# Designs tried in a protein design chat: VHH binders against q84jc2. Part 309

Target 1, 232 residues: q84jc2
Amino acid sequence: MSKMRNLVEEKFLEFYESWVIQLELYLHQLLIAHNNNTMSETELRHLISKLTTHHKAYYTAKWAAIREDVLAFFGSVWLNPLENACSWLTGWKPSMVFRMVDRLRKSRVVLVEAQVKKLEELRVKTKFDEQKIEREMERYQVAMADRKMVELARLGCHVGGESVMVVEAAVRGLSMGLEKMVKAADCVRLKTLKGILDILTPPQCVEFLAAAATFQVQLRRWGNRRHYVTHS
Key: E = the ipSAE of ESMFold2; O = the ipSAE of OpenDDE; V2 = 0.75 times the mean of E and O plus 0.25 times the DockQ between their complexes.

## First folded at step 19 (VHH)

Design gf1 (framework vhh_7z1x_3; at its last fold request DockQ between E and O 0.83; V2 from the best seeds 0.84)
Fold by OpenDDE, fold request of step 23:
Structure gf1 (fold): chain B 232 residues (1-232), chain A 125 residues (1-125)
Amino acid sequence: as target 1 above (232 residues)
Amino acid sequence: QVQLVETGGGLVQPGGSLRLSCTASGFTFDDYAMNWVRQAPGKGLEWLSAISSGGGYTSYADSVKGRFTISRDNAKNTLYLQMNSLQPDDTAVYFCAKEIDMWSQEYPGSDFDYWGQGTQVTVSS
C-alpha cells in the first residue's frame, strides 16, 4: 500500500529521477573510459569532476528539501524498498563505499602500499564518525519516547488542543535533531568520497566511481524488479 | 575572498514587488547551494528560500510560498529573489547566504559560512 506523497516528496522525486538518469549517463562514460584506457589524465579528471559535481548537487538539493521537511527523507518515497533498506541516515552508509575500494584490490588495479594504508586510515575514521552520529541519532530517537509523550500516547495524542501542541513541539524538537544528524551524515559521506578520490589515481577513481555508480543503479533496478516499482 | 553583495531592496507599497540580487565572488558559485534569509526588526533570522547548486531544486518557507521565487544565474554568479505581493510583515533586511562546503568538512552545526551585508526591504503604505 503506497503512502500519499506530500509536495516535498513529489518535488524531490522528480528531481531524483532526473538525477538518476544523469547518473546513468555518467556511468556509461565511466565504463567507456575504464574499458578503453585511451583517455588522457586530463580527460579522466574532467570526467571525475563531473561525477563529483553531480553528487554534490544532489546533496545541495537534499538540504534544500530538508529545510521544508526532513521527515520526508526518513520515508524516501522516491526509493524502492530495497534501496530504503540499504539506507543509513537517509542515504548510503559511508563505510559501505570501501567495499568498492576492496573490489579494486581484487581486480587488475594495483594499489601501492601507501594507498592501502591511507585508505585504511580513512576507513577507520569514517567508521568512527558513523558511530558518533549513530549514538546521537539514538539519543534523539529515544528522547521522543519520554514519559510525557508516552503518557500522551496512552491517553490519545489528539484529544485536545494542548495535547496537539505538546506533540508538535516534540516533533519539532526531534526534527531539528534529525536534520542536524542527517546533515552531519551527509558531510561524512562526501568527505569520505573525497578522501577516497584523493588517494586514488585518476584511472583508479574512474574504476571506483564506475563500481559505485553501477551498484547504485543496479540496486535500484533489482529493487524495482523485485517490488514491481517503476522508477527511472 | 568570499563576497556576497545584495541589491534591489527599497521601499514598496503593500501588494508591490521587488527583485533582489546577490552577486557572488571569491568561490565557485555553481558548486554551492544558495539561500535567502531575512531579519525583521526585533526578530531573529528567518530562512526564506534555497536553491540547489545547479538550480534544479528550490525550496521555500511557508511564509513566502507562492509569493517569492528564488533563481540563479551561474554564468553571472548571481542569485535572485523575486518578491511579489509584498506585505508589511515582509519588512526586513534580506541576506544572501552561502552554504558550507559539504565536501571537505565536518558539519559545523550551521548550514551557512558566508553572508552578505544585506539589503533593506520596507513595505509600507
Scores: ipSAE 0.918, ipTM 0.968, lowest interface PAE 0.4, mean pLDDT 93
Fold by ESMFold2, fold request of step 20:
Parts: sequence; C-alpha cells; structure tokens
Structure gf1 (fold): chain B 232 residues (1-232), chain A 125 residues (1-125)
Amino acid sequence: as target 1 above (232 residues)
Amino acid sequence: QVQLVETGGGLVQPGGSLRLSCTASGFTFDDYAMNWVRQAPGKGLEWLSAISSGGGYTSYADSVKGRFTISRDNAKNTLYLQMNSLQPDDTAVYFCAKEIDMWSQEYPGSDFDYWGQGTQVTVSS
C-alpha cells in the first residue's frame, strides 16, 4: 500500500509551519534593524545570534526527521511545488547565496577589499564542495540504474513476502547513502552561511540575513499564491 | 570541555520501566540535537532516538517507537529517555550522544562527536 503522507511527513509539516512563522517574526526584526542606524553592535550581534540559532534549529529537526525517512525531504509535503523545484539536494544551493551577496553590493552593502578577497576564497571553496557532492550524487544515480538493482526490482514483482523484503533491504541501503549525501550538503550550506557571516560586519550581516529571509518567505508566499489563484 | 553523564540505568524485569537522564556541560546545550544510542552485548551501536535543539521535533528507531520517549530540559542542560515495556532485547549500555556541529565543518561521515560513558540497562528475570 502506497501512502501520500506518513507520520514523519505530518509531524515535520507541523514543525516547519511553526518554524517559518518564527522566521517571519525575525524578518520583521531584521528589517527594523536594517532601516534604523541607532542599534548598537551588541544589539545587532544578539539579533544575528537569534537568526543563526533559528537556522541551526531547523537543521537539527531535519536531521532527526531524516533518520526516520530521508525520502520525505525529496518532494516535501511541507513545501509548495515552486519551493521543491528550487531545491538542490533538499535545500538551497550553497553557491547561489553569493549571487545574493553580489546583488546587495550593487544596492547598499559596502565591502572593503579585504572582505571581497575573503568572500571570493569562500565562493571557490563552496563551489568545490558542491562539485564533490554532485559527483557523489551522480555515482548514486548510476548505481540506481545498475543491473543488480534492476534484478531486485524484478524480484519485487514476485508474489511473496521474501521478494518484498529483498526490495525493502535494497531501498534501505540506498536511502542510507542518500541520507549521507543530504547531511554532507547541509554541512556545506551551514559552513557557507557561517563563512559569510564571519566575513561581514554586524550591520552587513543584518542586511544579508534580511535579504535571505525575505527571499525564503517570498518564495513560499509566491508559490502558495499561485496554487490558489487560477482561471479556468 | 564537553561532558555528558548518563544516570538511571539498572536491573529491571521484562515489562518494566526505567528513566535515563543525561546531564551536559561544556557546550551550548540548546544549540544541538541530542541522541540516545545503545550497544547490546556483542553488537554494534544502534541509534534509538533524536530530539532537535529546541525540543520541537523527536524521532525514534522502529525498534523502540511507541515504548520510548525522548525529552529535554534546556534550562537544566538535561536529556531524558523514558523507557517502557522493556524486553530482554533492550539489554545494553545506553549512551547519550551530542550531534556534530554542522555549522563549522564538512560532514565527517559520523553524526556524533561526543558521548557519555554510558549507563547499563539489564532486562532479565
């Protein structure tokens, strides 16, 4: 029997909806801080810490959930189709955040030459790490097409519990490999985020985090809006 | 330095219950997921349960789902495992494990960086 939602998906949906609501509240604080030059560095660092803690909390929940069902994070029920289509290995692509930094440089973010050099070094490292994971993902996809996997699928069509158990064991083995790749990608995401925040000054961090949260929230709102606005 | 100390193990009859505690120090407890892992005699490590940093998400291995409940009290830096309906197959050393810092490193291929010394749980008549 095939289910559209399982207990993991329902539970993580509840968590994610609450998490996004809190992200929107932090975005409000980020926008106020961005528009007001009267906040102290201590106050800015506190706000930045709240955002980084919030992002870390998402990943600790994600890793807890993928231990039960990593496949739930491919085509997630808590994301709209636009959000799912924009995912790179269950999340945002690390190298793409540098396009956001580049666009902010053209608007309001003033970067000194030392920061630009460090950001370029981080961009190169991030791209290298991405390519490493992409090669592993390609190897995984080739393994799925392997002759042994085709034979296991043929056995799964056989009537009987033993054929089902062999297919289930093969799927579990591939799911464990997929889990490892997702975790590697998440570490690249968080390392890249930390690297950017370490290079930027507190006011620049607030502007960056506001832009990132705005993009995430608007992607969700825009995708949900298209689902409920149709003509026939 | 990171320290994890498990307590609450012991001898229990089949069908009985135990509550394990793990006190943590040396790191910001509420920034990390915490986990319970066990090792039965002559067996490898078995992950049992995870709880997210804020406590908002919990997960369980199939072998313990419905019988074990993970929880945490971030104000006390303490992780808990309530174990009900214990069976002889639950006999093991139970470890508290801290999830790696995803924030500052490449994935090392292992989810846990610090472990407690463990507490023995024995289910026998």
Scores: ipSAE 0.789, ipTM 0.923, lowest interface PAE 0.8, mean pLDDT 85
ESMFold2, look of step 19: ipSAE 0.766; ipTM 0.914
ESMFold2 (binder alone), look of step 19: mean pLDDT 81; pTM 0.820
OpenDDE, look of step 19: ipSAE 0.899; ipTM 0.964
ESMFold2, fold request of step 20: ipSAE 0.787, 0.755; ipTM 0.922, 0.910
ESMFold2 (binder alone), fold request of step 20: mean pLDDT 82, 82, 82; pTM 0.830, 0.826, 0.833
OpenDDE, fold request of step 20: ipSAE 0.912, 0.910, 0.915; ipTM 0.969, 0.969, 0.969
OpenDDE, second read of step 21: ipSAE 0.893; ipTM 0.962
ESMFold2, fold request of step 23: ipSAE 0.771, 0.777, 0.779; ipTM 0.920, 0.923, 0.922
ESMFold2 (binder alone), fold request of step 23: mean pLDDT 82, 81, 82; pTM 0.831, 0.828, 0.832
OpenDDE, fold request of step 23: ipSAE 0.907, 0.915; ipTM 0.968, 0.968

Design gf10 (framework vhh_7z1x_3; at its last look DockQ between E and O 0.88; V2 from the best seeds 0.82)
Fold by OpenDDE, look of step 19:
Structure gf10 (fold): chain B 232 residues (1-232), chain A 125 residues (1-125)
Amino acid sequence: as target 1 above (232 residues)
Amino acid sequence: QVQLVETGGGLVQPGGSLRLSCTASGFTFDDYAMNWVRQAPGKGLEWLSAISSGGGYTSYADSVKGRFTISRDNAKNTLYLQMNSLQPDDTAVYFCAREIDMWSQEYPGSDFDYWGQGTQVTVSS
């Protein structure tokens, strides 16, 4: 039985589809910039700024949606199964982006020693932050198996009137912890992204962003083909 | 330097309407998501509505869905809350709140970093 989409899921699905379309447009621009060495630093910075703004827009929308229903993001219907399988706490895993940077280094990107050092420091910090969040998530998940969830389950068996209200209140309470963890994860994501972009030169940023956007778009395409997913 | 100033509050009869405004200054308004929050007498803070930085997404608490509408004019650095079908239970101080900058900080445990002074909304016969 197909999961019935709630209003938040439908609304965010629409938003995300539009957002992805715009991302593809920016990807095209990034690829042009990457292959064209005639663009000025100012032009490159402008393009980078557009992309960062675009990503920020996504997360502000996400947080708006989370305030209505954080659980919608733990079964994101706007993503295909492959995308969902690659998700860490409702998004990309922050430490993953360093693999992308490593890949670039193995290609044509040359980093100076100072950049390498800064990236390594950022990597360590990012991993530390990830682990901290993971520990909190584990703690929360274990706690969910306690009396509160048992009571919730018990109440759920007696659907009617006041019981429904009590169950909903309980679910809201349980969702609060998840919301905090998701938001913490998002901050680590964006801080990590910002950190990388601050270390790289504008041309390197463009190449990195192009690689990241390519991966995101291709992952979506691969997943859609494999699972015959149609969101629209 | 960051400032948020709410206006538009007042006394209104049940079933009436008000439009709140929040004027922002001291930061790039269009880079931030904005929110409305209220505090009724003797109650805690209640989130009401959010609007994304680009205005492309809005959300509402169940308590105000269908009655309140959030919007923004980035050219005027202004956030709005259209409140219709007001009821006595809507009596509260209404605050404009800026969402934290996720780009530059760890999650501090709060969604908002700056607040206005608030504007009083009283719904009474």
Scores: ipSAE 0.904, ipTM 0.966, lowest interface PAE 0.4, mean pLDDT 92
Fold by ESMFold2, look of step 19:
Structure gf10 (fold): chain B 232 residues (1-232), chain A 125 residues (1-125)
Amino acid sequence: as target 1 above (232 residues)
Amino acid sequence: QVQLVETGGGLVQPGGSLRLSCTASGFTFDDYAMNWVRQAPGKGLEWLSAISSGGGYTSYADSVKGRFTISRDNAKNTLYLQMNSLQPDDTAVYFCAREIDMWSQEYPGSDFDYWGQGTQVTVSS
């Protein structure tokens, strides 16, 4: 059974495919910069700015699409099943990005103790914000479960349009609540990303952005393989 | 200081067309998604359309799909709304609105931080 695509899914699929292609081109530039010790700090900052602008463009497109259909971002048609399985509230989980930071600390580049302390503070704040959203999502789910119970009882007792009106109101409430939580999560994602880039030096930022883009590209490639999954 | 200035409103016959412009200043226009919102007489605010920061994605309310087209020219710091097949129900004040900067803040519970003064569109014979 093939899933039906609505207009949002079709349009965002086209956008996302182009966006990923450009991310792959930026990854190539990041890898060159990582291996090229003659690039100035100014040149590195310019490349970092291109990457942050590219990520911002994704989120502004996402928010435009969410106004039409937030549910398209839960189990997205433009992502393969592996990519969807790794999602938390329609995107990467903010606290998990620090595993990649931990890998950088084990690389040849050394973080100064002041950077390590700032990163740990950011990790704690990110986890706090993430947990706040998870608690809000849980309250939302409880409220929708109560509303669904009332809808089921009314549908079973009512004959006609009044049951439909209650169901439609509940569906609108669900979508509005999900939009707010997705937007809150996106702001935590971007605030965390900005925080990491502000703490790291430009060469370290290039390493981090290269690792992040590599992971995203590899997750897409691994999930698109048919009948074979290579563990690494 | 952030400024958004709408122009291009006016009186048009049913079935007619108008193009609204919104000129932006005081911020890096390329970094922000932009939106059009209208308020008809005696009605609340109605979101109409959004465009991503680079212009690569656009979205529309059902009430205007197929008739309105949002676009932007980042070199000119200008947002546009092409409105075709206008009907009396499209009579409203039309506002451009800047979407919040997601990069730097917690979600404040609303999407728009700056608005233009609005431009009146009147559709009548």
Scores: ipSAE 0.688, ipTM 0.887, lowest interface PAE 1.3, mean pLDDT 85
ESMFold2 (binder alone), look of step 19: mean pLDDT 82; pTM 0.828

Design gf2 (framework vhh_7z1x_3; at its last fold request DockQ between E and O 0.93; V2 from the best seeds 0.88)
Fold by ESMFold2, fold request of step 20:
Structure gf2 (fold): chain B 232 residues (1-232), chain A 125 residues (1-125)
Amino acid sequence: as target 1 above (232 residues)
Amino acid sequence: QVQLVETGGGLVQPGGSLRLSCTASGFTFDDFAMNWVRQAPGKGLEWLSAISSGGGYTSYADSVKGRFTISRDNAKNTLYLQMNSLQPDDTAVYFCAKEIDMWSQEYTGSDFDYWGQGTQVTVSS
């Protein structure tokens, strides 16, 4: 238990640092597009496509990594404590995205009634999917406490190799269940993001993506400053 | 009409090496993670390796770590598996598999939506 980081944590930290640097570069492009009247709709759509491809790429790396170690994504070493405190099932909570849309609507983004209706429909579906996953997580935790933990406690009184094999099987079972729930949550995140971008116009998409990237980058910057302070 | 075609299987002696290829068509290859999975005679499916869409992250099952290397060439829409130090228990049909489209699909417990036909790898003296 005294090891600093395992191989999955080390490899994903390297990937994530590179991914965030590129996100910051895209953020700069989004902010230029946000404050500029010189970009055509075609140019805006290309920038939006780069952002969506970048987000998709993160999840393909994540899913590859969780096959080796899903537990690395619960309290991740590549995230600071503030970022980890904001996580819901290893990522941003889908329903929080609508608060960001609401803030933009109150400040400067004007939505037509058809967009408002579609966003409300998406919000309701997203919340429903979110709650379904939360109920599945609760059922999983109860089932683990009732069955696997009791079995491990009973068999843990046996000295020998069979106790080791039972513990290994229980760990694999826990990891498989968590993987499925994390993947379900990720699909809800990506479907929600896609749904919002499909409803918004290209200039509105740029504004939304800029706000989202700004929040993510600021959360990381503010949390990382604590890594240089002493504990005295 | 997504299509995945594996090639490169065959008979090899213990300790030998083999390189598998999987050519993809009918979808934007660059957008998806790709995987290798095998099925030994009389056994279930065993996931072996995954590679992220850009190739920036790779992962391996414990049974093949250090012996197998996954790679991809997005310009050629091709996935590779370099297999070294092959042993008789590596004998199996090897499949490439496309990860689901997380962007548009609800997760139903299945990670892969399309598979190739498989290529036979036989390791015997």
Scores: ipSAE 0.797, ipTM 0.927, lowest interface PAE 0.8, mean pLDDT 86
Fold by OpenDDE, fold request of step 20:
Formats: sequence, C-alpha cells, structure tokens
Structure gf2 (fold): chain B 232 residues (1-232), chain A 125 residues (1-125)
Amino acid sequence: as target 1 above (232 residues)
Amino acid sequence: QVQLVETGGGLVQPGGSLRLSCTASGFTFDDFAMNWVRQAPGKGLEWLSAISSGGGYTSYADSVKGRFTISRDNAKNTLYLQMNSLQPDDTAVYFCAKEIDMWSQEYTGSDFDYWGQGTQVTVSS
C-alpha cells in the first residue's frame, strides 16, 4: 500500500529508520552489559550516556521536524498501526515506563526502600503531569469544533481563494496549539526518564534501558508482522 | 555561564553569499539542538533553521529553503549558516538560539533559553 507523503514525512521516515537501527545496536550492547557482571561502573555509565545521547538526538530531530509540520506526527507514517495505537501525543506515554521499573523489582534487582519511595513519588508526579496535558488537549479538541471551524470547514469544501487562506490560517493556529502540547508531552517524557535514571544505580539503569528498548523494538516487530507497512 | 557569539555578518550584494558562525560555550553543545533566527527592521522574529544535536536532521523555513544550509561542528562547539543567493529581503540581524533542556525544564511555550547578541546582515546594491 502506497501512501502520499509530504517532504517532512519522507525526511523523518529516513531519519527514524536509521535511528531505530542504531537503537537495536545499543540494545544489543545493553543486553551484553546486563549479562556481564564484570563491566566496570565507568563502562556502564558510558553505555548509559550513549543511550541518553541517542534519545536526545531523536527528540531534537523531532522538534526540528515539528517546526515544519507538526501534523506529520499525528499521522506518523514511519510507525505501524500497533505502534500508533500505543502512542500518546506522538510518543510513548510517560507513565508507561514505570512498568519497566516494576519489572526490575520482580527480577534479581533489589531496590532499596529509599529508591522505591522516590520512584513512587516520581510516578505520582508523572501521572499528574500527564493529566494536566490531557486536560489541555481536551480543551483544544473541543475548541476545534467551534462555530468558526465549522464554517471554515464548509468554506473549504465549496469555495477557494480568500476562503482557502482563512482556512489555512485557522489550521496554522490549531497546529501551534498542537505543537505546544506535543512539546510539553516530550518534556514530561524526558523528565520522567531522567528521573528514573537518577534514582537507579548504573547496573539498574542498564537493565531498565534494556527493558525499555526491548519493548520498543519488539512492539515494532510485532506490529510489522500483523500489518504491512510500506517503507521508502 | 552560557554564551553564544555570532560572527560573519556584513554587507553583500544581491545574489551574494555569506557564512555565519555561532560559537557556543558554557554548556554541553552536542546535547542540544541549535537554531538560527533573524529579525528584520520593523518585523518580528523569524525562525529560519534548526539542526538536531547530532546533526542528523535539519529543517528550514520556506523562506530560506534551497538557499540556506545549517550545519554544526560539535568538536568546535560551532554552529554555521551558509547563506547563498541573498536578497534584499534577507537584510536582518541574525541570531543563534539554544533550545531548552528537555530533560530538566518544563515546557512553558518557549523553545529557546539562550540567544546570541546577533550579527547584522545587509543585502544591498
């Protein structure tokens, strides 16, 4: 199935494909590190830093792309339907990563009481921030259905010229709102991630990042098996 | 202390070229996306171009696509803007801008937290 893609979609698709390949390489390194108890703390911290840098690269690229076309990320042609179904405001839901943390607790990883407490505090904060963004999103979504937008939609269907310009201006305005929400969500994602990494020890960080990366990679694989996705 | 210093501005004839540089200090340069923004006389700020932290992705405003090229040298903590086919409408003060730290800052509606002092670009016959 071929879909019409704009330039932003095409560029970001190419970027994302390369980014995922690199993520898989890092995942392999994380798994090796996780199974190798002889790695030094310095080596582990270096690996963690590489992953952190990799994620920073993604989100800085994302924001660059969003400045051209934020709506491209609501279609996300570089993702399969399963990945899109799990998407919250164009990315992973921040509170979801605590499921990865829970995995640590069920594994050989022993979290001290102080860590558990801090993680719970972070969880509560993350959920609060998510809800705040969701409320704002709801406000924008409802506002899109106001009298003006309904009229503009009608004009867009039957009239060109100046009416088209008005519709485009309205779409730009809406896009600006969406962009703000997406960026806010990204900040919550990254703050949550940083918060978790700050609480965990280097070995625990490696295990956590391995779990997160595994989930991301497997979700993509599972989705691709279920639904055919056309790539560039 | 974060510092951004733009250089390379000047007077150029229409159709000419300039290369701007922005030297960064006081932060981990390669962790942040960088941007070019300009302000023409009597006009507001106009975003021109962005480059991701690793340099793997670039974006441009429609007004400069095909003429301007953004790049960076992380080893030198330097951001560049190659400007070709300059026109009188490109006359402005050009700023480099650092994006906020997404890991530690809440989003308040501003994408940038630090700016340079700017460099003047004048395109005239």
Scores: ipSAE 0.918, ipTM 0.969, lowest interface PAE 0.4, mean pLDDT 93
ESMFold2, look of step 19: ipSAE 0.780; ipTM 0.918
ESMFold2 (binder alone), look of step 19: mean pLDDT 80; pTM 0.797
OpenDDE, look of step 19: ipSAE 0.901; ipTM 0.965
ESMFold2, fold request of step 20: ipSAE 0.793, 0.687; ipTM 0.926, 0.895
ESMFold2 (binder alone), fold request of step 20: mean pLDDT 80, 79, 80; pTM 0.805, 0.803, 0.808
OpenDDE, fold request of step 20: ipSAE 0.911, 0.917; ipTM 0.970, 0.969

Design gf3 (framework vhh_7z1x_3; at its last look DockQ between E and O 0.01; V2 from the best seeds 0.00; counts 0 for: pae O 8.7 > 2, placed apart)
Fold by OpenDDE, look of step 19:
Structure gf3 (fold): chain B 232 residues (1-232), chain A 125 residues (1-125)
Amino acid sequence: as target 1 above (232 residues)
Amino acid sequence: QVQLVETGGGLVQPGGSLRLSCTASGFTFDDYAMNWVRQAPGKGLEWLSAISSGGGYTSYADSVKGRFTISRDNAKNTLYLQMNSLQPDDTAVYFCAKEINMWSQEYTGSDFDYWGQGTQVTVSS
């Protein structure tokens, strides 16, 4: 690991740990709002806004970090092995959230037909976007395994100064490609979330966000237990 | 019951064009995304193209991008595939396939829940 990578990892680890703590706090608020039905629509909207802002903060930090070292996110040290294994291009798979929406529908949440149709359209759009990214990623991986990797492998056998510079340049090129993919994926994530929240009512949004946050937090907890990972 | 019926296949010379149709019945057509897939002799199924329920979004495999165009007429419950610049490698049975709804749990792991009988497309001199 390069010193720069280590710094990026350390900084983002610290950020993420704090971010997760705050997420848990919001989760608690969401659960209270959902279970007690004591909050007004205005209050619910405010809570939703806080959550959305919180998520935006994550991506802001992430995008800043990936500019420095995108590779850090393909082996995220701030995540446990389970979280990493479940990651799609360094985050949650956008289409997964529709399973959560489905769960809402199966619960006491009543979605009107118009909402269902809009959600379906959004699902399809999300799927298409995912597929496009996946195909591009496949192309990228194939390309890496061909000319670029051969060149890197060849250059890696030499320890000369010029060779090192060439290798570093090649790695930077690869990293730029990966960064593009990650950003594309994140855009799909954000669009998907926005789309869902635009379709759902405030109470429904709260329930959805609670479910999503619960999933994230529980996945982390379970993964930590299973793999004996301790985060500060 | 859900039915998908493909038509429009046939023999065409290289460089030629065909237009496939798929007529759907037994479900609310405009609620579901639709796809075209094909199977060439001795090969597996290949996804070609998809279109959203409302027709607002389309997707294509690289193998057919720029040559094939997917469309739909929801008023007629019909899916279309315009195929231009056909090549011998395009020879296959072409199927329309219905995507599963996001509320369905019966077909987890599958993209499609219903298929047509297929229509043969042969590109040969």
Scores: ipSAE 0.013, ipTM 0.290, lowest interface PAE 8.7, mean pLDDT 86
Fold by ESMFold2, look of step 19:
Structure gf3 (fold): chain B 232 residues (1-232), chain A 125 residues (1-125)
Amino acid sequence: as target 1 above (232 residues)
Amino acid sequence: QVQLVETGGGLVQPGGSLRLSCTASGFTFDDYAMNWVRQAPGKGLEWLSAISSGGGYTSYADSVKGRFTISRDNAKNTLYLQMNSLQPDDTAVYFCAKEINMWSQEYTGSDFDYWGQGTQVTVSS
């Protein structure tokens, strides 16, 4: 039997669709909080906590799934092509989130100079961490290409039982390295998110989280609409 | 102080079943994925299963898929592993492990920051 999707892809698709529906519900709460200036700081912090818990839940599910199949997260079936095109190492690029902060600053988020300084320090740290990961990923890409070339030369393109086992072991070894790089990238993503939320005030955090969730939801909707317009 | 305490191990015949429990304290249990890992005599650590923080996603190593079921009760701060169709090769010390705090820790190549003391499972005639 031949399948279009493996079990990990089917299971994570179901998880992700449910996760996005809940994100949309939290987005409504964020927008209400943003437009309602009578909410207490405690109420805002509770809402922010709900959003951060929701994001943590995504990554705990992702890491569980990665142990079975990290490759499912490169060109994911639960994302449309536009969403996949925007990904860097299976997710949003940490340094790019600062452009969203910059956009909000221009529209209605007022940052004091101390916050701006802290955000610039975080941006530099984030870029440094990204750079480390990109260099390690380049090293693994080279090793993967070299290993495949050596294996192909040895096998002469045979597909016997022992040849398949050797290729499978080689791919598994490289996949383990890829898992570590994805996890390192995820930790940079979450450290960057936490850093931004620690610098911003609770009302600013609500506005930032609302903007981020709005972008994610709209990217999904726009990518899906394009499918209907293009399909013939 | 993070504490993880496994219980439910013991001696069982081939084909038998056991249910392991892991009680957790010292951290917000429902914020983290939890894992089962085992170590057979003279061998390295083998990851067996993971469950996401809310329980919405579970994963299994090929060696136990279809035989073991991970679950959690966040109200009781307890992680479970139902082990069916046990074979002699399942003989090991079984550990529950807490996933690192991705939110605040730098990734150092280790997925788990805290472990239980383990519980012995022996499958023998």
Scores: ipSAE 0.689, ipTM 0.888, lowest interface PAE 1.3, mean pLDDT 85
ESMFold2 (binder alone), look of step 19: mean pLDDT 80; pTM 0.811

